# VHH binders against Protein SUPPRESSOR OF NIM1 1 (SON1), part 9

Target 1, 370 residues: Protein SUPPRESSOR OF NIM1 1 (SON1), of Arabidopsis thaliana (Mouse-ear cress) (q8ll17)
Amino acid sequence: MALPWELEEDILSRLPPISLVRFRTVSKHWNSLFNDKTFINNHLSRSRPEFIILTNSKIYSVDIIDHNNIDPTIRLHEIPTYDIHSRGTDLNRTIINTCDEFLFYNYRYWDNMTALWNPWLRQVRWIEYANQEFCVFGLGYDNSRPEKVYKILGHLFCHGKVLRDQKVVIYECASDSLRFIDRPEDDDWPITETAKRSNVSLNGNLYWFGCSNYENDEYYIRIFDFSTEDFKPFCLLPCQMSHSTDELVLAVYKGDRFSLLKQCSVTREIGVWVTKERISNDNGNGGEGVEWLKLMTLSKPNLPKLFGTVSYFIYGKTLYMCNGDDETALACIYIVREDVCKKFQIGSGNINCRHCVYTPNLLSLPLFIG

## First folded at step 25 (VHH)

Design i6 (from z1 with H108T)
Fold by OpenDDE, fold request of step 26:
Structure i6 (fold): chain B 370 residues (1-370), chain A 122 residues (1-122)
Amino acid sequence: as target 1 above (370 residues)
Amino acid sequence: EVQLVESGGGVVQPGGSLRLSCAASGFTFSSYDMSWVRQAPGKGPEWVSSISSSGDRTLYADSVKGRFTISRDNSKNTLYLQMNSLRPEDTALYYCAKETYYDEYGLTFDYSSQGTLVTVSS
């Protein structure tokens, strides 16, 4: 007996994009469905975040198997890289992040290009810029209008530790032009490599940690608004640094909120906070207006020491983390909840691993981004 | 110990040309990207050009693009900078630099201790 259509759609909405893409060839009806905005959004809402791992030669997606099982495991799927290597890009000189629902490849200064990518749809949008001094920090867009106008925030190449010489630049994709933007006078922070790896994209804007007081390790979240092209404080953190070596990690939570992870450098205890409400431009008022809720506290003897670039997501009551091993520097996946604490080493040997969190989806890239 | 010794600097008139050389030792030259950096009097260091370890890729600052050419001979452990159409604003101490690693501030370099002076004046 054929399943009712509603049930069929429901089932399909729960399948991974890789499967659905294959199904496009099976039925024209399904193909149409998979292009339907409502279905796509519904599918996205039901999708789970995954880790994307970029090695020197390959890209992997990490699938969590048996999420609700007492013994969850992981499965690595190699993502074909022919889409991104078609122009001779070098994975060794690339960091991977997200621009909202798309993967964002941020190339080092050797490559004068960056890209948005949906691997499951085999869609790639390249942005090439002529200035070889331009270093990309992040991609965003003007969200003040229905049409997304993409821009790149970056800086001119600086060598050494000369903070004052770092010139911030915005690249307008549509006009293929660079403009200098002054840094805030009251916050003489550099655009750091750490920030490049750990900034968060939400609704076309970029978010990352600022420091209001270096002596006291007082941090806050700052925003670059691509619509106004302004740097400004966004909100205060729900916690204080107990130690200067405590780890803080910002992430997107449930697609439109923030989560903040803090690990105590001494006890390794992990606290996770989430914003009470969805993040919008309206609640970015210099550190006020954003309320945080404590989501979970994890205190297990076998929690890893987090360092460097950390990626994480929360699904249900489980914390998933990707981080290098403190001893081996190998990338590891951690699955942590009240009744589970597992570690999975990714790969073998000396792997320079870059990673981010991404939710596979059926959203199409815009035809033109520049 | 990393050793970088620049040569080829001098005084030249505007529009003139110079060829800088850098002799490298103390490391596997062919394994590292190399750069030229310059520092004008009273100014901070400025990146000029970079070349990949194999020599297959080159980068230039906009200020020197089309005028300067970076090259290398890995068999001789030597880095070169051909400077054409020199301008007064090109006056600086030029340093050979070995690229090291990315830190929180970006790409780091090992520089030579002395550099070679290029003076462009009428």
Scores: ipSAE 0.402, ipTM 0.732, lowest interface PAE 1.8, mean pLDDT 88
Fold by ESMFold2, fold request of step 26:
Structure i6 (fold): chain B 370 residues (1-370), chain A 122 residues (1-122)
Amino acid sequence: as target 1 above (370 residues)
Amino acid sequence: EVQLVESGGGVVQPGGSLRLSCAASGFTFSSYDMSWVRQAPGKGPEWVSSISSSGDRTLYADSVKGRFTISRDNSKNTLYLQMNSLRPEDTALYYCAKETYYDEYGLTFDYSSQGTLVTVSS
């Protein structure tokens, strides 16, 4: 007897994306279901995030095997990169991050392109631009309309000038055109190299840390609003910096919220906060109504000293982190719960890997229309 | 171990010319973009010019465009900077760099050499 519709849908929403892709060819009902936004969102909400690691020549997904009653282990699985490599580029000095739930592959400015990528659907969307001096910060879209209008935030290459003299540029994906926009009134350059590596994408906008007073370590979360094309404060932090060298990391939580990780640089204690509610599309100044919950405090094992770029996600009550070893700089994955920390070294030799967090999903890449 | 050794600097009159060389070793030279960076006395580093790994693309700072020419010979692992129509403001220590980029602290490059001094004075 056929399963009740509600139970069938629930079971399917728990399966990995590659299984669902195969099932599309089996029935029209399932193919239609897997294109339904409610189903896709339910499936996404149940998927565990993964680490994506970029070496000089290859891209890996990290398969963390963390089963009940089994010591955790990891396995690196090479992601086929044929379409990414077909343009004759290399991976040196590139950044991999996200736009919504897609990988965003930021090439060197000499290559005049970037890409959106869903490796589970084997889809790549190239974004090519004519100006070889354009430096990409991140991708977003105008979320004030039902048809998303995609734009790239960036700047022109600094011809012998310091960053604070640079101009902010928007690339219009549909029209293949560059234009300047107003720089924010504060004289500090907002789209730094550090922010390029650490910004997060949500609802078509980009979010990262700003600092209103470096002497007092007054940090906040800022937004670049692709609908109004301006830089705004979004909200205050749920915590205070203990020391100027503390690590502070923003991430997307469950696809529609933020999490924030802070590590005290002296004690190595880690605190994690999450936003209580979904982040709405109102793009409000200062994040009106944003409420944070302290999700965990971790203090007991020999926690690693975090530095540089940190990627992390929370799944269940477990913190998963990717960061360099504080002695060797080799990339490591840390699995932390109940103040227990397990460490797994990624790669060999003295290499520096770039990495991000990506949640597997069934979303097809967008078309760039105006 | 990456080694970059600059040479060809010296004292020259305004309007004169110099050719700088950079001998590279310890890495696959032909796989990397290369740059020249200079630092005037008492000032921060300034990007001068860059050339792609194959040599098919070049970029120049506005202050040197039309006067300086970057080139490379991948068979000899050597980077060059031909400097013509030199001006007093070109006086600086010149460094070659395997890569350059900007961060919140300004221009960053591999600082593993002493550079070569160019002095333009009358």
Scores: ipSAE 0.013, ipTM 0.361, lowest interface PAE 8.1, mean pLDDT 77
Fold by OpenDDE, fold request of step 26:
Structure i6 (fold): chain B 370 residues (1-370), chain A 122 residues (1-122)
Amino acid sequence: as target 1 above (370 residues)
Amino acid sequence: EVQLVESGGGVVQPGGSLRLSCAASGFTFSSYDMSWVRQAPGKGPEWVSSISSSGDRTLYADSVKGRFTISRDNSKNTLYLQMNSLRPEDTALYYCAKETYYDEYGLTFDYSSQGTLVTVSS
C-alpha cells in the first residue's frame, strides 16, 4: 500500500537535507515539495543542530544521532569545500560562523573573501569588496524590512601597540560601500579574534560579550543591530564571575533564544542558563526584560575546559560541545548530561580547526547578496 | 635579532616624491611578508602597504593606493616604498614591519625602533 501523501511528507520533513537533496532527482513532485516554503519551514522546525568543523583540508558536518541513547552515534559528513580551501588554509585567518540559517565564512590574507553558504544545498555566495584594509567581524542584515539587506561589520586593519584606535566599519553589500560607524567607549575594544569567531547571530543581529569593567569582571551581552548600525548593551548575565579566569560562552537555544555557559576555572563546573523567552526584534533592540532560567549544573570531573572558541548547543537535557582537547588540542565533541559525559575525537591529527553550530535546512540563498 | 633600518625620509613639497628603503637583517627576509606602517603626529599607527615574501602580491591602503608602490629586493634584503604625489596628510614616521604571527588581536609585526620621517609641507 502506498503511503498517504501526508505521511510521506511527514517522513520527508524529518530527513536531513543531504538525503532530501538526493531525492530531488527522483521525483519532480518531491523537488517541488522541497522548494515549498511551508515544507522548508516545517523541516527547519524539526531539524537538529549540528557541528560544522573546518580543518586545513576538509570540512565536516557532525551529526549526533539518538540523543536519548546512552551511546549516541556520531556521523561525520564531509562537506564539499567549493572554493573555500582554494583561497587559503590558514585557520588563524579564517572565520566560520552563522548568519541565522546560513553559514558565514571569511578568509583574509592576500584575498579578503567572505561567503554566505548553505552547504547542504551546495549554494555559495561570495562577497567581494575593494577595500584591502577591511577586516570582517561578522555578517548580518537589516531586519527592519521584509527583504534582508546584508551588511558586514568589521574594522580597518591597524598596526602597532595602540590597538584602541581601531576604526569600526560597515560594509553594505548592496551598495558595495564602506562606512565608518561609532563604537562604544569601553575597555572591550579592540575586537578580538575570539569575539569574531564566537559571536552569535540571531535575526540578523550579532551578539557577543562585552565587559563594562575588567577589574570587577562585569560582563554583559552586547548587540550590534544592523538595521540601526548601533552597538548597544543587550542584557545582563544571569551569573557573576567567581574568578577572573572563568569562561563564558553564548549560543542560540532552540533557534530563537539564548543559552549561556559559565565554567568555573577552579572546579570546572558548568552552569547552563537559557532565556525564558524568545529574542525577538521587539525586544532585541532594548534587551529590557530578558529573563534567564538556570537549566542545569554540570559538575563532572572530566568536563573540558571551555577555553578559546567553544561551540555548543543544547538539545533536550544534553549539552553538546565542540572544543579542543585539553591535552592534545585535537578537535573533540563532548556529550554531557547528568548521567553521561562522553568525549569523541574528530578526525586524525586535526589540532587546529574552526567550528560552529549550524542547523541544517533547505533554505536557499538569496540570488544577490552583494 | 630582527633588525629593520629605514631610510629615505625627508622634507618634500606637496606633489613631490620620495623613495623609502628598509634594510632587513637577522632573519630570512625572503621568507616573510613585509609591510610599511606609518604614524602621524598625534595619531596611531596606520597600515600603508604590504608585499608578499616573493614580491608577487601587494596590498595598499586606500589612502595611498595609486600613489605609493611597495617593492622588495630579496637579494639585497631590502624593502622599498616609492611615494609619489605626496600630500600633507602623508606626513608621518614610516616603519618597516615584518609579519610575525596571528594572535588574539590579529596579525603581529616586528617593527623597527626608529623609522624614517617623511614631512610633506609647503
Scores: ipSAE 0.652, ipTM 0.831, lowest interface PAE 0.9, mean pLDDT 90

Design i6 (from z1 with H108T)
Fold by ESMFold2, last read:
Structure i6 (fold): chain B 370 residues (1-370), chain A 122 residues (1-122)
Amino acid sequence: as target 1 above (370 residues)
Amino acid sequence: EVQLVESGGGVVQPGGSLRLSCAASGFTFSSYDMSWVRQAPGKGPEWVSSISSSGDRTLYADSVKGRFTISRDNSKNTLYLQMNSLRPEDTALYYCAKETYYDEYGLTFDYSSQGTLVTVSS
């Protein structure tokens, strides 16, 4: 009464990563299947994103319970940190973001290391650099060739507050070397600490908001292209800011597109747009022809006022957000759709939590060779 | 209310030594990175040294490397700066500072308004 092969693989591809890790011991067939690229990618395409939240001492993954229910709840799963602590790292000084499907740990300016991490596979790839003045902004890779050549964008520490003298630096991961690249002329400093927390990674490049005129709130999406190693405008926003305090959040949608969230600071109405087509490597010259679709509008009287760093994802018809509470500064998870608006407070004490969106997966970390 | 009280300044001859102290209260001292900043007469503030919240990492301005040592005692909520081989150019009002928030210009600090004066002369 063995199941047909195709049905067995279909069932397995719908299970959580932790279950598949346990199942590796069941048979050689299952163990080999969970290393197969096609299976891993199918599993990833069916997986729901989760929030990763860093407190001062611990890392949590946030699971949504009964997400089809009118009254969903959450469950926190502590992620073991001993993989990260092998180098004596301090979570209080960690910024968490991603590079492709992997977690990226970005430490404060005086640390001389960063890392890629897949906690489900207990894999860590440390990147140590000799120059303690090097401040990491983000990790990417040259996507013009099939072989991924990883690089880190950053700058050298300047212990004055005058940013106009700062230089942009590229770290070559394979050769352990630093080099300077040109800074855009007549531009605001593009790699701010705020952008370090809010940039998004896609196809080896980094994307974040830029502003061409702060007086008029003229915003756009910019890209750092790791293949050409330059800063470029990517595309205009699909919406206009109504007020200077409106919140704008960029995120990756379905692993290969962008979504944009805007909240009006007066009405608290949330609009979400997504790009119509996948973002290809060819768009690294700029996002000419990027077309947006309005995915949803949410108007609820109890929507929170978003501020600061916001993480969100969309799954089904539901918007999931992580943001600090404006009274307590504690991280809160919001679950919002037309028939649901739930708030869950995470953690205790007065914490400005760091957080990101991550889809748990079975992908092995890349090697840094070139 | 954050309170930082500097002490240990004074007048010293070139080549001499001083030890500055900063007593902290009104916040969880062991949770924050700390810095020394100085301001010479007629000049803007100059960062001198920083130490991590646990004390396991330190960073120094080039002008003071090898001569100054930053340290902290989290059990006493106290930050220190040992200043050796002092030069006339080290003459300044010295502040301790608590790290606060990131901004678009990098790290920011809460400064004490009082400071302690170090004068290196003659």
Scores: ipSAE 0.013, ipTM 0.377, lowest interface PAE 7.8, mean pLDDT 78
Fold by OpenDDE, look of step 25:
Structure i6 (fold): chain B 370 residues (1-370), chain A 122 residues (1-122)
Amino acid sequence: as target 1 above (370 residues)
Amino acid sequence: EVQLVESGGGVVQPGGSLRLSCAASGFTFSSYDMSWVRQAPGKGPEWVSSISSSGDRTLYADSVKGRFTISRDNSKNTLYLQMNSLRPEDTALYYCAKETYYDEYGLTFDYSSQGTLVTVSS
């Protein structure tokens, strides 16, 4: 007995994009379905975050299955390397992050290039900027228009000057042009390597940590709005730094909110906060309305150090983290619940890797429109 | 699963020739238009050539027109690229690609995973 179409769609909406892409060749009807916006959005809403791990030789998607199980299955999918990873790639020069539904890949220094990437659709858009001294901070887009106008925020590296004194520039992808933009005087431009790797993209904007008072260790989130091309304070953090060496990690939560991890450098306790409401583009009026909720506190002795660039997502009541092992520097996945912390090594011999969180989806890459 | 395996790459001097092959499996090869794409060091992917499913139509990028010839043998599920008069700027990883569909953003491809390296150097 043939399945009702509604049931078929429901089943298909739960399959990973890699499978659905293959099914395009099986049925014209399916192909049409997979291009339908409603289906694509429905599929996205049902998708779980995964880890993307970039090694010197391979790219992996890490899917954690059976998240309700105390012993979840970790499934590794090798991603074809053609689009992003070339032979001889130096991971030390590589940044991988997200721009909403797409992966953002940046290769730095001599061969500066940036890509917007959907690995499951095997689609990539390369952004080639001629200026080798252009250092990328992040990718975003003007969200004030129906069409996304992509831009790259960065700085022109000037030898002999501290990062704070670097000139800030916008690269317009559609016009292939660089423009100097003003930076507020009070903006402690976090153009550090850590900031470049740890900034968060949401709805085309970039978010990162700022410090208003170093003496008091007062931190807040700053925003760069690509529509207005303004740097602004966004909101206060829900916590104070207990120690100067405490670690903070910001991420997107449930696609339109923020999550925050804070680890005490002394106790190694991790506090987890999430924003109560969706982060809207209208928050340009000073973020005064952002409310944080304490989701959980993790105090297990075997918690990993959040030192360096940690990727994480929260699913249900479980914290999933990707980072190097504290001792071996091998890539590991950590699964943390109230009473459990499990560590899983990913692969063998992968000491150096780049990683980010990404939600698999069927969205095609847009053209860069100016 | 769609599999595309390229071969035939190597090191050649300027003016030399190479013939690339792509073994296709996991789909009905004869039903799809096929393409070659390449990626030079530090550059993005570049379309090189396309051939219709039947092999009766071919297209070439301006950069390779007159020098490269795309062909296919559907009985062997194999795509070919004859490269003549090679230049240093032809140095790249070459990939076989299955043309998948057209959308509002253009033609999409299903690429191979590895590619074959062509190095043109004196």
Scores: ipSAE 0.006, ipTM 0.228, lowest interface PAE 12.2, mean pLDDT 85
Fold by OpenDDE, fold request of step 26:
Structure i6 (fold): chain B 370 residues (1-370), chain A 122 residues (1-122)
Amino acid sequence: as target 1 above (370 residues)
Amino acid sequence: EVQLVESGGGVVQPGGSLRLSCAASGFTFSSYDMSWVRQAPGKGPEWVSSISSSGDRTLYADSVKGRFTISRDNSKNTLYLQMNSLRPEDTALYYCAKETYYDEYGLTFDYSSQGTLVTVSS
């Protein structure tokens, strides 16, 4: 008995891109479906966050299966790396993050380049910088137009100690132009070594922690709007730092909200907050009125330290984290609930891996960046 | 412990030349890319040049391209910077730097706190 088409579409919309791309060769009808905007959007809405991990030799998408199970399964999907690695790869010279639905891969070694990337569609757009002094901070786009105009926020090269006097630079992808922009007066730019390294992309904008008072460890969320090319305070945090050594990590929650982790440096307890409403810059309201909800408190003795590069997402009432082991720096996935804290090592011998959270999807890259 | 000791700085007239040296110890020198960075008074740090671990690749800031030459002798654990056609704007404290990793804030280096002063003045 042939399944109704609606049911078939529904089933297909719940499958991961890795499966769907394989099915393209099976049926022309399916191939057409997977290129349909409505299907793609529905698929995206049903997709779960995953980790992408860059190892020394391979790139993996990490999917957590059976999240409600006491013993969830971690599935590694190898991502073909030809398009990315053909231009060089070194874990110590790479940045991987997201610009909304897409990945960007920045490689700075003897060349300086950034790729906008959808790994499942094998689509990549490269941006090469002639100036080796340009360092990438983040990728965003002008969202004031129907079409996304991509820009890269960065700064001129610094050796990491004295960042205060560095010039802020914007790269316009469409025009292949680099220009200086005004930095905020109320905060240091680029972020100093003491600042938290948690920048996130949402709706083409970049968000990260600013510090209003270093003596009191007063942090807030700052926004860079790529449309106006302006830096602004966005919103306050839902918590205060108990200790100067407490850790903060910011991430996107459910695609359009924020989540915040705070770990006490003494107790190692992790507070988890999420914004009540979607984050929107519409109508100029910015972050005014952003309200936070405390989702949970995690106090397991074996919680990892949120030090260094931490990627995480929240699904249901479970916190999923990717971080290096506190002692060995081996790449690990942590699954944390109120009653469970499990650690899974990713492969063997993988240390100092680059990683981020993304949502696998079937969205095509624009033909032209910017 | 990583140790980097710069030498060769001094006062030179515009158009003059200097050769900086950096003696490295405390790590496997031949395994790391090395760089020169400089900081002028009242200015932020500036990247000058980089050289690959093997010495087969080099990069230069636009401001020094064609005038400066970076080189290394792995057998001597020494990094060099030949500076020709020096300009007043080249006046700075020059640091030898071991490249570690790259992130959103740029390259991270291990380098000396001392540096060697280069002054270009008439």
Scores: ipSAE 0.441, ipTM 0.732, lowest interface PAE 1.5, mean pLDDT 88

